# Ledger of designs, part 334: VH-VL binders against o27280

Target 1, 266 residues: o27280
Amino acid sequence: MDSMNVPEVLEIKRIVEESESVKTFIFSWDFRREVRPGQFVMVWDFRDEKPMSVSLIDPVRSEIGISIRRVGEFTDRVHGLSEGDLLGIRGPYGRGFELMGRDILLVGGGIGMAPLAALADEATARGMRVDALVAARTADELLFLDRLEAAGVNISTCTDDGSCGFKGFAHERLLTLEENHDMAAVCGPEPMMFQVMRILDERDVPAQLSLERYMKCAVGICGQCCLDDTGFRVCAEGPVFWSQELSRVREFGRYRRDPAGRRVPW
Short names: E, the ipSAE of ESMFold2; O, the ipSAE of OpenDDE; V2, 0.75 times the mean of E and O plus 0.25 times the DockQ between their complexes.

## First folded at step 15 (VH-VL)

Design ca17 (framework fv_cemiplimab; at its last look DockQ between E and O 0.92; V2 from the best seeds 0.84)
Fold by ESMFold2, look of step 16:
Structure ca17 (fold): chain C 266 residues (1-266), chain A 118 residues (1-118), chain B 107 residues (1-107)
Amino acid sequence: as target 1 above (266 residues)
Amino acid sequence: EVQLLESGGVLVQPGGSLRLSCAASGFTFSDYGMTWVRQAPGKGLEWVSSISGSGEWIYFADSVKGRFTISRDNSKNTLYLQMNSLKGEDTAVYYCTRGDYAWPFDYWGQGTLVTVSS
Amino acid sequence: DIQMTQSPSSLSASVGDSITITCRASRKISNYLNWYQQKPGKAPNLLIYEASTLQSGVPSRFSGSGSGTDFTLTIRTLQPEDFATYYCQQSLSTPYTFGPGTVVDFR
């Protein structure tokens, strides 16, 4: 096994508080281990191990950033850490986003903006026109707005409560946006992605969507991240899928499976 | 066999409140989103609200936002609609149906009549 | 909001006839269009989803077609039990909207 398959214990170099519930943990990283937007790492806190998206890829400073939303016991413990504390990191894993054309639409919900922020940096560095639809429950939970603006991204926002931008859901806001993109990248709650995908399908916009599933091995061996009826492994063939691939996946947008293999609704 | 049974429809005065229930059987209730659709006398169908299988994803028609809430108890296989600040235009047969953003409305109850009148 | 219209508002037909009902959306909705049948005094029943897919148990004399903004429901060899009102409904996005209905009467 190479060093990507065994956790490397790394020191937290810097912590950025992105919102009340989201922190970005920054580590030194040797970029001979290549990292692409949309790939993930397994984060180990010496008790448990969870997949997390890479939100910052900075070869110039030799840094990666991992954005983590506080949602349970593992993430609560990680949020309690300080600069200088240790975490285990293995990876990266999975298939990242592929950029094509000149005009890209990003649609992100909540923490799903994390991998899209990394993609936005790459797209703007290539000279692409980048539009981003950034969605959250409230204005305080909209992520990476200053970073995206500084990169030259054209931002549209929506919030469930209307506290910033359009009052409503991402798919509802999307109906009011221009339809002139060469591709789209989508990441967020799976019900949001399902509804957004329908609109992108209507527009004939090629779309890539990033899924989340329960993972154990992250290297495609254990089968815990398999999608029903297709056998796609989220950790190997994904987490980023083309919309055409997801059209064959009956569970997409409809349910997921828990660690015991039981169907769980969204 | 899929069965949906609504209850709770009665005559209420304007400004009043009412809670509708829908008992589900013959399928794994938590696997499916659920929807309320209403039909005013002599009128067509109007989507009111949908709720996902987990109860986490909830959608409302503009005409009822802020006045109605939708919920479900997956342990009791029951869907609810809490209707507050009722108006005359809320007078309708209310149907419970199986479906949401991910599924068409494939099975329907026979409805419960809500009348809002003094 | 996506407005749905239907044509005709009503029609009269005989047993054995073939009829066509049209539905139009105020914007493109791909094939995210469902059809429902409602008999007098009863709840609606799903006939067709995603424009052309028959729901389980629906007779093959029913068919749906169309994409974008214009859709049709066709009933071939009309039967006595097909006397009903037919509604289209878009499923592209919330709020989910129904057409106003088409009443099919026997003459």
Scores: ipSAE 0.717, ipTM 0.873, lowest interface PAE 1.6, mean pLDDT 91
Fold by OpenDDE, look of step 16:
Structure ca17 (fold): chain C 266 residues (1-266), chain A 118 residues (1-118), chain B 107 residues (1-107)
Amino acid sequence: as target 1 above (266 residues)
Amino acid sequence: EVQLLESGGVLVQPGGSLRLSCAASGFTFSDYGMTWVRQAPGKGLEWVSSISGSGEWIYFADSVKGRFTISRDNSKNTLYLQMNSLKGEDTAVYYCTRGDYAWPFDYWGQGTLVTVSS
Amino acid sequence: DIQMTQSPSSLSASVGDSITITCRASRKISNYLNWYQQKPGKAPNLLIYEASTLQSGVPSRFSGSGSGTDFTLTIRTLQPEDFATYYCQQSLSTPYTFGPGTVVDFR
């Protein structure tokens, strides 16, 4: 099949420390291979492989960035790497975000801001007005604020503990904002996305949401990322879905499948 | 059959603490978020707190934030509400109900009465 | 916060009557509204969710309609067991809020 299914060994060109738990790894990229915000790549450390969203797309510098949160053994190993070290990258995979209209709202939680940061760059480059609601548990977990600001994004923050911006959750903050947008892009924990989606629905704002599921093959074959009832494969039909599509997905916001296929509640 | 049974409601003095329990049966407890709703005597219903199936997502009404804690033990099929710094206005029947942000409150316990009075 | 109101606060009707109670939200909430029935000294029961979907086990004489800010609960051919207080509840956003309730008495 296409060369995109073969892992390419790439050197880590640069590492950006986004927070205590998040690093962005930057690689040289041949842009003859198209990549869109919202798509993901499979990252291989020659021992294990994990899907990661693309958080930086820079055609001028011929670079892409992948933001990784430290959450387990694989990510622990990757976070131990240095500039000049090697990683295997295959992809990109999945359906990315579509941009429409003139005004776009981004709603992100934690590491969910990774693909949205890339989308913000594209949207601003196109001359769109971009508003971003950035949510996190605490101020130190808010990601890409400087980058978004530099891009001309209008930022609103909310934190669970009130350490920065609105004290509360993203859906609560969103409810207080009366501005309307042509479209919205959402990425973060599903409980957040579920509640944000309802508010956007009420406002008749077309919304795209990026889901995270356990993905093994990334090419729609293994079925590990299949969503109940619909049979949607997150790696193939997603990870970006329209709100209308997710409205048909019973498990969305309610539960997910673990690597063993067991239902795990949010 | 889905059953929810609240317990722990007693008379307590203002400033006191109390822990309510809700024993669930008849369904896979961990699959559902749970909620506490209270009703003051002769008054309407007031949402108090919700907790997701895993317990990681918790929501509170402003009236109880900082004073109440919601938790669950999925191994025991039990929901808890720890109430501290109790006030007279906290006097109510407290209902345990199945549901949260993703589910309507489709099953309710019979409630337990908490009375805060000097 | 989203404020919920109900009308009337109370009404009297006879067995066999058709009654309608209304619920209004302080802002648009699409179809994210639930109806509950509470009998004296008992816990509430879910009747309708998402404005118009009948909960399993609830008699078909109960129906819900509306979207946006105005909602209605209709009980056709009122039965003796329908004596109760009815509450609407918005499920759009936290904090979840209930209407003040409508008491249905038998004449």
Scores: ipSAE 0.924, ipTM 0.958, lowest interface PAE 0.5, mean pLDDT 96
Fold by ESMFold2-Fast, scan of step 15:
Structure ca17 (fold): chain C 266 residues (1-266), chain A 118 residues (1-118), chain B 107 residues (1-107)
Amino acid sequence: as target 1 above (266 residues)
Amino acid sequence: EVQLLESGGVLVQPGGSLRLSCAASGFTFSDYGMTWVRQAPGKGLEWVSSISGSGEWIYFADSVKGRFTISRDNSKNTLYLQMNSLKGEDTAVYYCTRGDYAWPFDYWGQGTLVTVSS
Amino acid sequence: DIQMTQSPSSLSASVGDSITITCRASRKISNYLNWYQQKPGKAPNLLIYEASTLQSGVPSRFSGSGSGTDFTLTIRTLQPEDFATYYCQQSLSTPYTFGPGTVVDFR
């Protein structure tokens, strides 16, 4: 993907505070340029450019939303911006989620709920039954609950510390939700996704999982997107992958590699 | 090649605290999750706790939640289990094993005996 | 929690016999099941993982089968060193749970 290499300078129309550490930045968008749930954009603050998932796709209001968690210098600067300020947006990039069947399970952890919130909107608009399992370390880190409820999504929650909903992890909560779904979409930390995928595999539910680490090479310019056991670049096929593809990838859920090529454990 | 050596097991009074250590060698320690499994005298195996390679993903059995803490020091190739508010029911041989959610418990140390009694 | 049961709780056998041990999960766990052997006074060792994959260095007389809720460990042509306690363990989800063990002792 290289046809959208020039950033558009867009005004921040509205900012929604999702939590203490997460904000959604809303921009007017011309939907002659298609955007699908699961895709991401490059956000430019006129110093650095970082990939961010699209979390809101609203053709009726002609708006897109981009949810950003505060994790470092770039995101700290962006969080300091106000309505009316400008950001560069380039994209969208990547393979979006595919919807199939009549019902879908969404399993999201932390900021991973961002692309799933956009997917929930599309699935409900399509007339699908949507169940969402929203997981976080603490109650304060649960994201998009009000938006999911407004969309008609059936919500279950879990927190590691038990501060809201089920006390435990997403995969442990999922075991208590004995339901059949035609498909699932999963986004969050890889250890969560790995364990959730095992349960979905046991249930014969095909799942799509979104891998954050493959977004940096949206235009195919670096080799850091390569999986250890494939011997080829996977950035063109990501960030969304089917569970049957990931189940054969040895590094999935176990480790990643840093720029120096060293294994970084989860 | 892979070796795990537990230490720290001793007689402790009820309500006491104890820290167990497990020294690992023969593999890249940080690449693997680690687990503690215990066995009460004459009883079966009971999973206690697992920790991911980075130390960020931690799981506990309900029987020890709030009392035990698992940690690791990847620079020292060492796994720890901090045991607080010990009960008679915690009396067991504690085994260090390599493995977690992503790996089977494929190598085990010899175990270290913890006795909780007055 | 996923509960694991084993049968029989114990069996007596002679060298050269073939024996089977059954493990049952309280819910479906696909093939996420491991088998361990523990000799008297020693630590457990992994025999089989993912229901049927033999661990490196384990003799071929050991085999595992099954999926879902019912699993079997088979030891053919039992050797003196095989008199031990055998445990199954589910690896589908935390909290990880072991079966109560099957004692294989000398007849």
Scores: ipSAE 0.826, ipTM 0.919, lowest interface PAE 0.9, mean pLDDT 89
ESMFold2 (binder alone), look of step 16: mean pLDDT 93; pTM 0.945

Design ca18 (framework fv_cemiplimab)
Fold by ESMFold2-Fast, scan of step 15:
Structure ca18 (fold): chain C 266 residues (1-266), chain A 118 residues (1-118), chain B 107 residues (1-107)
Amino acid sequence: as target 1 above (266 residues)
Amino acid sequence: EVQLLESGGVLVQPGGSLRLSCAASGFTFSDYGMTWVRQAPGKGLEWVSSISGSGEWIYFADSVKGRFTISRDNSKNTLYLQMNSLKGEDTAVYYCTRGDYSDYFDYWGQGTLVTVSS
Amino acid sequence: DIQMTQSPSSLSASVGDSITITCRASRKISNYLNWYQQKPGKAPNLLIYEASTLQSGVPSRFSGSGSGTDFTLTIRTLQPEDFATYYCQQSLSTPYTFGPGTVVDFR
């Protein structure tokens, strides 16, 4: 009865190549079923399903976009698809970002810029001042810079190797950014998010962080998406958490769990 | 319980290379980040490099970037510091310590002395 | 880089004295400050982490306080084994930086 729990088979309307390893798949969407930045969908290729953050929300064109990095068997198969091919989509799921105040800092690492790109669109449409710190290992892995520029976002970049912008890590670059913000949103690898959160907490900037975790079921029943100390389920209670919530979670930034429940260090 | 034992410190010529090792025991090695800290004779402590539990997240002091490489072998419970293009100012006792961005440097080895001199 | 300074650079004290060592960061670091003790010819050992939390096994005569930029290490009722150099270290962000150290000499 609940359409969110049954995959809808949708045609790939357009594919945007964001980088050599990242593509955005665009689908027509009925916005009577609302979707907000920070929410995710389950993408089903008729063999496996995986959670993917929504990276484009366009009610005017009735479209959503889902950005996918090629990292394994499932994503390799999906990257092999063409416009006109079909994918199953169910959702959206999870808690989205909440906007407050007049200015927001976005801190994104790699594919973590995907949900933040959708948030940037909403924040700028709301009239907020948006600053984005975009981090990656190399210049080729920086994502959505053109979209952010088109939206009027003030962009700072950093790369581990110094190939674009500040040479170093997001948290090191953040220390040189002196402007105070009413809030921040952070998405990327957990070690980056952990270190960024520490600096934002020192500055008393309330932050929301999006955690991407392994999931087999999107209804919040499976234990695979639980956090260590708090029992939060990413698909039911997340993926977006306030920094005050994550400060109590020992697992955050230190380790995750594989499908067998074994600890995997960052 | 926790034990860290450094080895490899010797006298080397300027421009030379050396690999330091740190054997860890008494804890689940892969659950912890590790750090190298050095101390020149008669001087204070200087952070050199940190590595996360998986080995994927690595940080270096500017003084050693491009010359030193930190790595770990979790199957052998061993931390490494590969030092290349050694300079006189690299002369120091090198300490292995447990901890990285998520922890504090709570256990330290006894140190191993590296002397860079002609 | 976040610069750390310590005061005094050295001090002389007698057994039974109470001493204080100050550490200052060049920018706010919340409570992300650790204190280490190094005895002559030995490796450093962790005394205090997160500005005020005593490491397991460290005597209760040691205490830490402070937040932001200004921090203090206090040693009450000094013992002979407290003769050492003390270092503060910020853990807010890489590159991690240590203070220059404070030498505690017993007269």
Scores: ipSAE 0.772, ipTM 0.889, lowest interface PAE 1.2, mean pLDDT 89

Design ca19 (framework fv_cemiplimab; at its last look DockQ between E and O 0.95; V2 from the best seeds 0.84)
Fold by OpenDDE, look of step 16:
Structure ca19 (fold): chain C 266 residues (1-266), chain A 118 residues (1-118), chain B 107 residues (1-107)
Amino acid sequence: as target 1 above (266 residues)
Amino acid sequence: EVQLLESGGVLVQPGGSLRLSCAASGFTFSDYGMTWVRQAPGKGLEWVSSISGSGEWIYFADSVKGRFTISRDNSKNTLYLQMNSLKGEDTAVYYCTRGDYSEPFDYWGQGTLVTVSS
Amino acid sequence: DIQMTQSPSSLSASVGDSITITCRASRKISNYLNWYQQKPGKAPNLLIYEASTLQSGVPSRFSGSGSGTDFTLTIRTLQPEDFATYYCQQSLSTPYTFGPGTVVDFR
């Protein structure tokens, strides 16, 4: 706890290949340091540092997992690592998901399923009924299906190309599902989350959504992850937000800021 | 002043191809999603396709999926609609409009007529 | 798909009249509904978005109300330039769908 803001050098205990582009790195974890689904850690490869969601929380094995998608130079380097190699981990940071009710809906897209997989484990452990809508561009990009199934999650898949499950987008699939839930957790591409949120709002389903923004400090100081108009810091007030909070965020679903602070459209 | 100007509408035979263009001005083009809406003669409005500002998020009506392609060149402030395997039922005035999943269609071009007939 | 209907399909009115057009969705769409005006040979114009928000530049005699499945467009003190076809459109989900339109013509 005292070293929460100092990177701890940890050995990669195991690597799970989730897909061609996604790996889960597992570390030993001292659970005296609390961690919640939806929170993130800063991963340091001794050259650069990036925020990553926690995708596995295992108090029994005293392990956490971080799922990383290969998308750039940093992640290329990390994906080149092997079991036994070292990484710096500091955190966890941010506001995680809250669980309430008995029935929960998870809606995830691509790597957005990472924090939701952790949430699914907690929810099922609490005896909740968990339905998961897992979306991806193609079948080979669908993540954590076996893990979710093993946990007792009811899975519905959708793919852009129809290679698995419903052919179409998550919001389109969601519209075809008539059942309501006590709450929903959403994570994925922001255009997906935006449209999913509208449907959930229409159905009066309380929803939490996890946002992704450029983060530098992770402690609410640098302001790089501030959302326009509201001043919400994704690293401090988020990354998990309630739908009513995001309804006040003009940029949500519309644009984001790049590392230079420039407006970038979705 | 926001302006949208469609072009490319002509007479084509069934099975033919055609590319429509929409020139945008008066606003930061890349900041907005764009949409194509068509209207058959004497009929109502039908959503055809939408594309986000970056071009990464694209949506199509089922009636045109697999046949139509939407794209944009933000450096040229231009929206495109590539129409392949054209059918008689594709005959319509095609409107370019500003807006997508996140915005209403707040500005419209004058439209361009596409006629598919043998 | 969400189906949109309108009533009436057409109506005749005089300048100065107050008229109401209704739009119904096949399922609840909260306030995700837009209204458009189209004159013959012209492109549509946005009048109202999110069921009741007046688009900038649109006269205040236009108003929208409703939520869920039933919506209304009201034009108070009808002006000569208001004779046109009006369409509702749901923006909840793709595919975006329009109502069939309501023609407002001269009595």
Scores: ipSAE 0.821, ipTM 0.912, lowest interface PAE 0.6, mean pLDDT 95
Fold by ESMFold2-Fast, scan of step 15:
Structure ca19 (fold): chain C 266 residues (1-266), chain A 118 residues (1-118), chain B 107 residues (1-107)
Amino acid sequence: as target 1 above (266 residues)
Amino acid sequence: EVQLLESGGVLVQPGGSLRLSCAASGFTFSDYGMTWVRQAPGKGLEWVSSISGSGEWIYFADSVKGRFTISRDNSKNTLYLQMNSLKGEDTAVYYCTRGDYSEPFDYWGQGTLVTVSS
Amino acid sequence: DIQMTQSPSSLSASVGDSITITCRASRKISNYLNWYQQKPGKAPNLLIYEASTLQSGVPSRFSGSGSGTDFTLTIRTLQPEDFATYYCQQSLSTPYTFGPGTVVDFR
């Protein structure tokens, strides 16, 4: 419960290089603290603390995995670490994905495929049919294809440059897929998620979308994420939101806010 | 209030290159995606390209992919369309409009005529 | 690509008439449909977005309806300034596509 809301210093057990810019860090985990796909942990490098989605949940081996893309000072330092080095981990936090129905569509863009990989494992373990649309700029940036294939997931790919699968964007590829789904889970850049949400809306497929920027709201750090500039309140704790809730948030897919409250466009 | 002014349209030879500009005023330029739409003489409207507010998300019509590049300079409130390997079928009035995947094309410039002919 | 068609391709009308223009998408697009007006020699203007939402400043005689594949634009009590070409456009997905246009001209 609340008793373990202090960072635990954990040893990096294994590092998997997913791509030139993405690594998965594996830790032993005490599953007295249940972790669900879509939840995140706070990763502390003894200078800064950042939220990271859980990409592997393995109660049999007592392990969790955290996939991190190299995008700035914090992530550059973490990428420089080796097996045996230490990181502080606390959590999990936030609401996870809900699984309903028999057929689930996963749509992941770039590093957004990380929490969806964990979800795919759970969905297949529950006997669900899982279709995944994996999108990236180039073939080299498609993530978790081998892991999804090993889990029995039906995979479609698309790349902006056409180097693997459909040439184009996730929402364009989705239009050519004719399968019905009981629900969808979507994670990736907000412009991708916005456009995918429109296709799912047309199909009357309820969707859950994971927004990294709302992870701070889930731990009580930032109140700004709970309101858009039109005054609509996002009442549900993040980072996972239903498409019905998110369709009322004007800023979704258009802009976000910096620490000073100024709009930053996508 | 909102104004969009295109420039750069001229006569060019097939295989040539041309850059169009669109100067925006009356709104916070970086808050909006922008789009280019063209219209061949006597024909209908054809979407060409869209760019997000930051410039990171870019979309093209299949007819111009690999030949045209869209870009923006938010410090100058200006949208650009770089057209390479021009063909006769690229002859059209090119309109600058405010909007992208997230908003309708709600304000349009007056257009600039590009003629590709020898 | 999502193909858009319009009917009729041209229409002759008199001032005071009520006219209807139809737009059809080659697949379901929910309500992701916009209508534009283009007067001779001028740039297009947005009239309606999300199938039925009137753009600010557009006269109330204009209205839009429909969902899925079939959409209509209605102009009540046609005025002289309404003689123009009208285009529908789907906004469900890139590549964005326009209908071929409907010319509304003198009878």
Scores: ipSAE 0.828, ipTM 0.920, lowest interface PAE 0.9, mean pLDDT 89
Fold by ESMFold2, look of step 16:
Structure ca19 (fold): chain C 266 residues (1-266), chain A 118 residues (1-118), chain B 107 residues (1-107)
Amino acid sequence: as target 1 above (266 residues)
Amino acid sequence: EVQLLESGGVLVQPGGSLRLSCAASGFTFSDYGMTWVRQAPGKGLEWVSSISGSGEWIYFADSVKGRFTISRDNSKNTLYLQMNSLKGEDTAVYYCTRGDYSEPFDYWGQGTLVTVSS
Amino acid sequence: DIQMTQSPSSLSASVGDSITITCRASRKISNYLNWYQQKPGKAPNLLIYEASTLQSGVPSRFSGSGSGTDFTLTIRTLQPEDFATYYCQQSLSTPYTFGPGTVVDFR
């Protein structure tokens, strides 16, 4: 309905500093508005509005958490806020992850671990075995390790510079890991996801990957989040896609389009 | 007409440094990842390094990590390989080729010879 | 690292022959396998990518097949310009390793 497309102004209940560059903002949430891991919300700071993934879904405490990496003017302003300050939230939007089987692999790069942390909580609550490969450029940028460990997730780490865990990229570490998974969920930089998807395809592991594209409306009418060739709207048919859906998308892993429609390489 | 032209290969002493260049034409350079592949005299092909279209995603063979850097100037349609701490085993013809993690190596330059000897 | 081997290391053939070159990966690589041709003193040329897809402009006498660990390049009705060295190369993951090459010589 159109009434759900207006931001609800919510008070920041708590702020968790996940790293030097990532904060989780926690809000009270009425779960009559259902939220699934992999869905996103539009965060409005009364000047601009950006899509952000939900990283915490806690119906018992009636809370959601939204993890935001400081990357530009909007996120700098939001990082400057304090508990008690207000933000507008509209959503949730998009297609979330679907769990299947008993054994799941999570592969997350940087802030891409945010929606996967929410998924890990749901998977462990269902009694699934959860393995997570957590990747970052440096040790200081590895996210949610303590939370994942407390949830019973089996964690492998890799860092580009070797400061923690395997020295190298996520796809390189993945080649050395156990292959017995019923599904995988992948979120992070798109070149990482492309290379990880090749390995998962070789293993015949069904994979769901969460894409990021520029969004304006978030409800599928403006066309700003469309993928070339297929016309998939990331905000409506995604952001989570099955790997077989992405196999028809030449753009995936190779380029994206900016708000003006210009091709931008990765 | 896609063309790649390497330059900068010379004789250098062990421990020395050298920068190779590859001039690209006939395509939108920034749309494509680029790769250096080398071939020692009388030997096979060895992948050295790849760089994505934006320059943000960079990969190296273990044999050159920490000694070589790869870069590109998309405004000049030029790929670079900076080679430091050169060793005898770095002696090879160095080819510039178009492609990276996402694409096969579909167009190749004619190569430039780097000789490392004392 | 994914090791690539090729067989034979060399072969002698005549114009008009059909030849087969094999390539083996040290682990499964699905169809992420490319073939290159290199003539003496020249740069390599891409022939085939994704195991079996011919690059634009490559004659139909070239074909590739295989998946997993075992791959073949077939050249039917060998032409004078086909005497060269042929390399396979995996593209599943870094480092992007090449096979050692197969030299196809005139008999």
Scores: ipSAE 0.782, ipTM 0.902, lowest interface PAE 1.3, mean pLDDT 91
ESMFold2 (binder alone), look of step 16: mean pLDDT 93; pTM 0.950

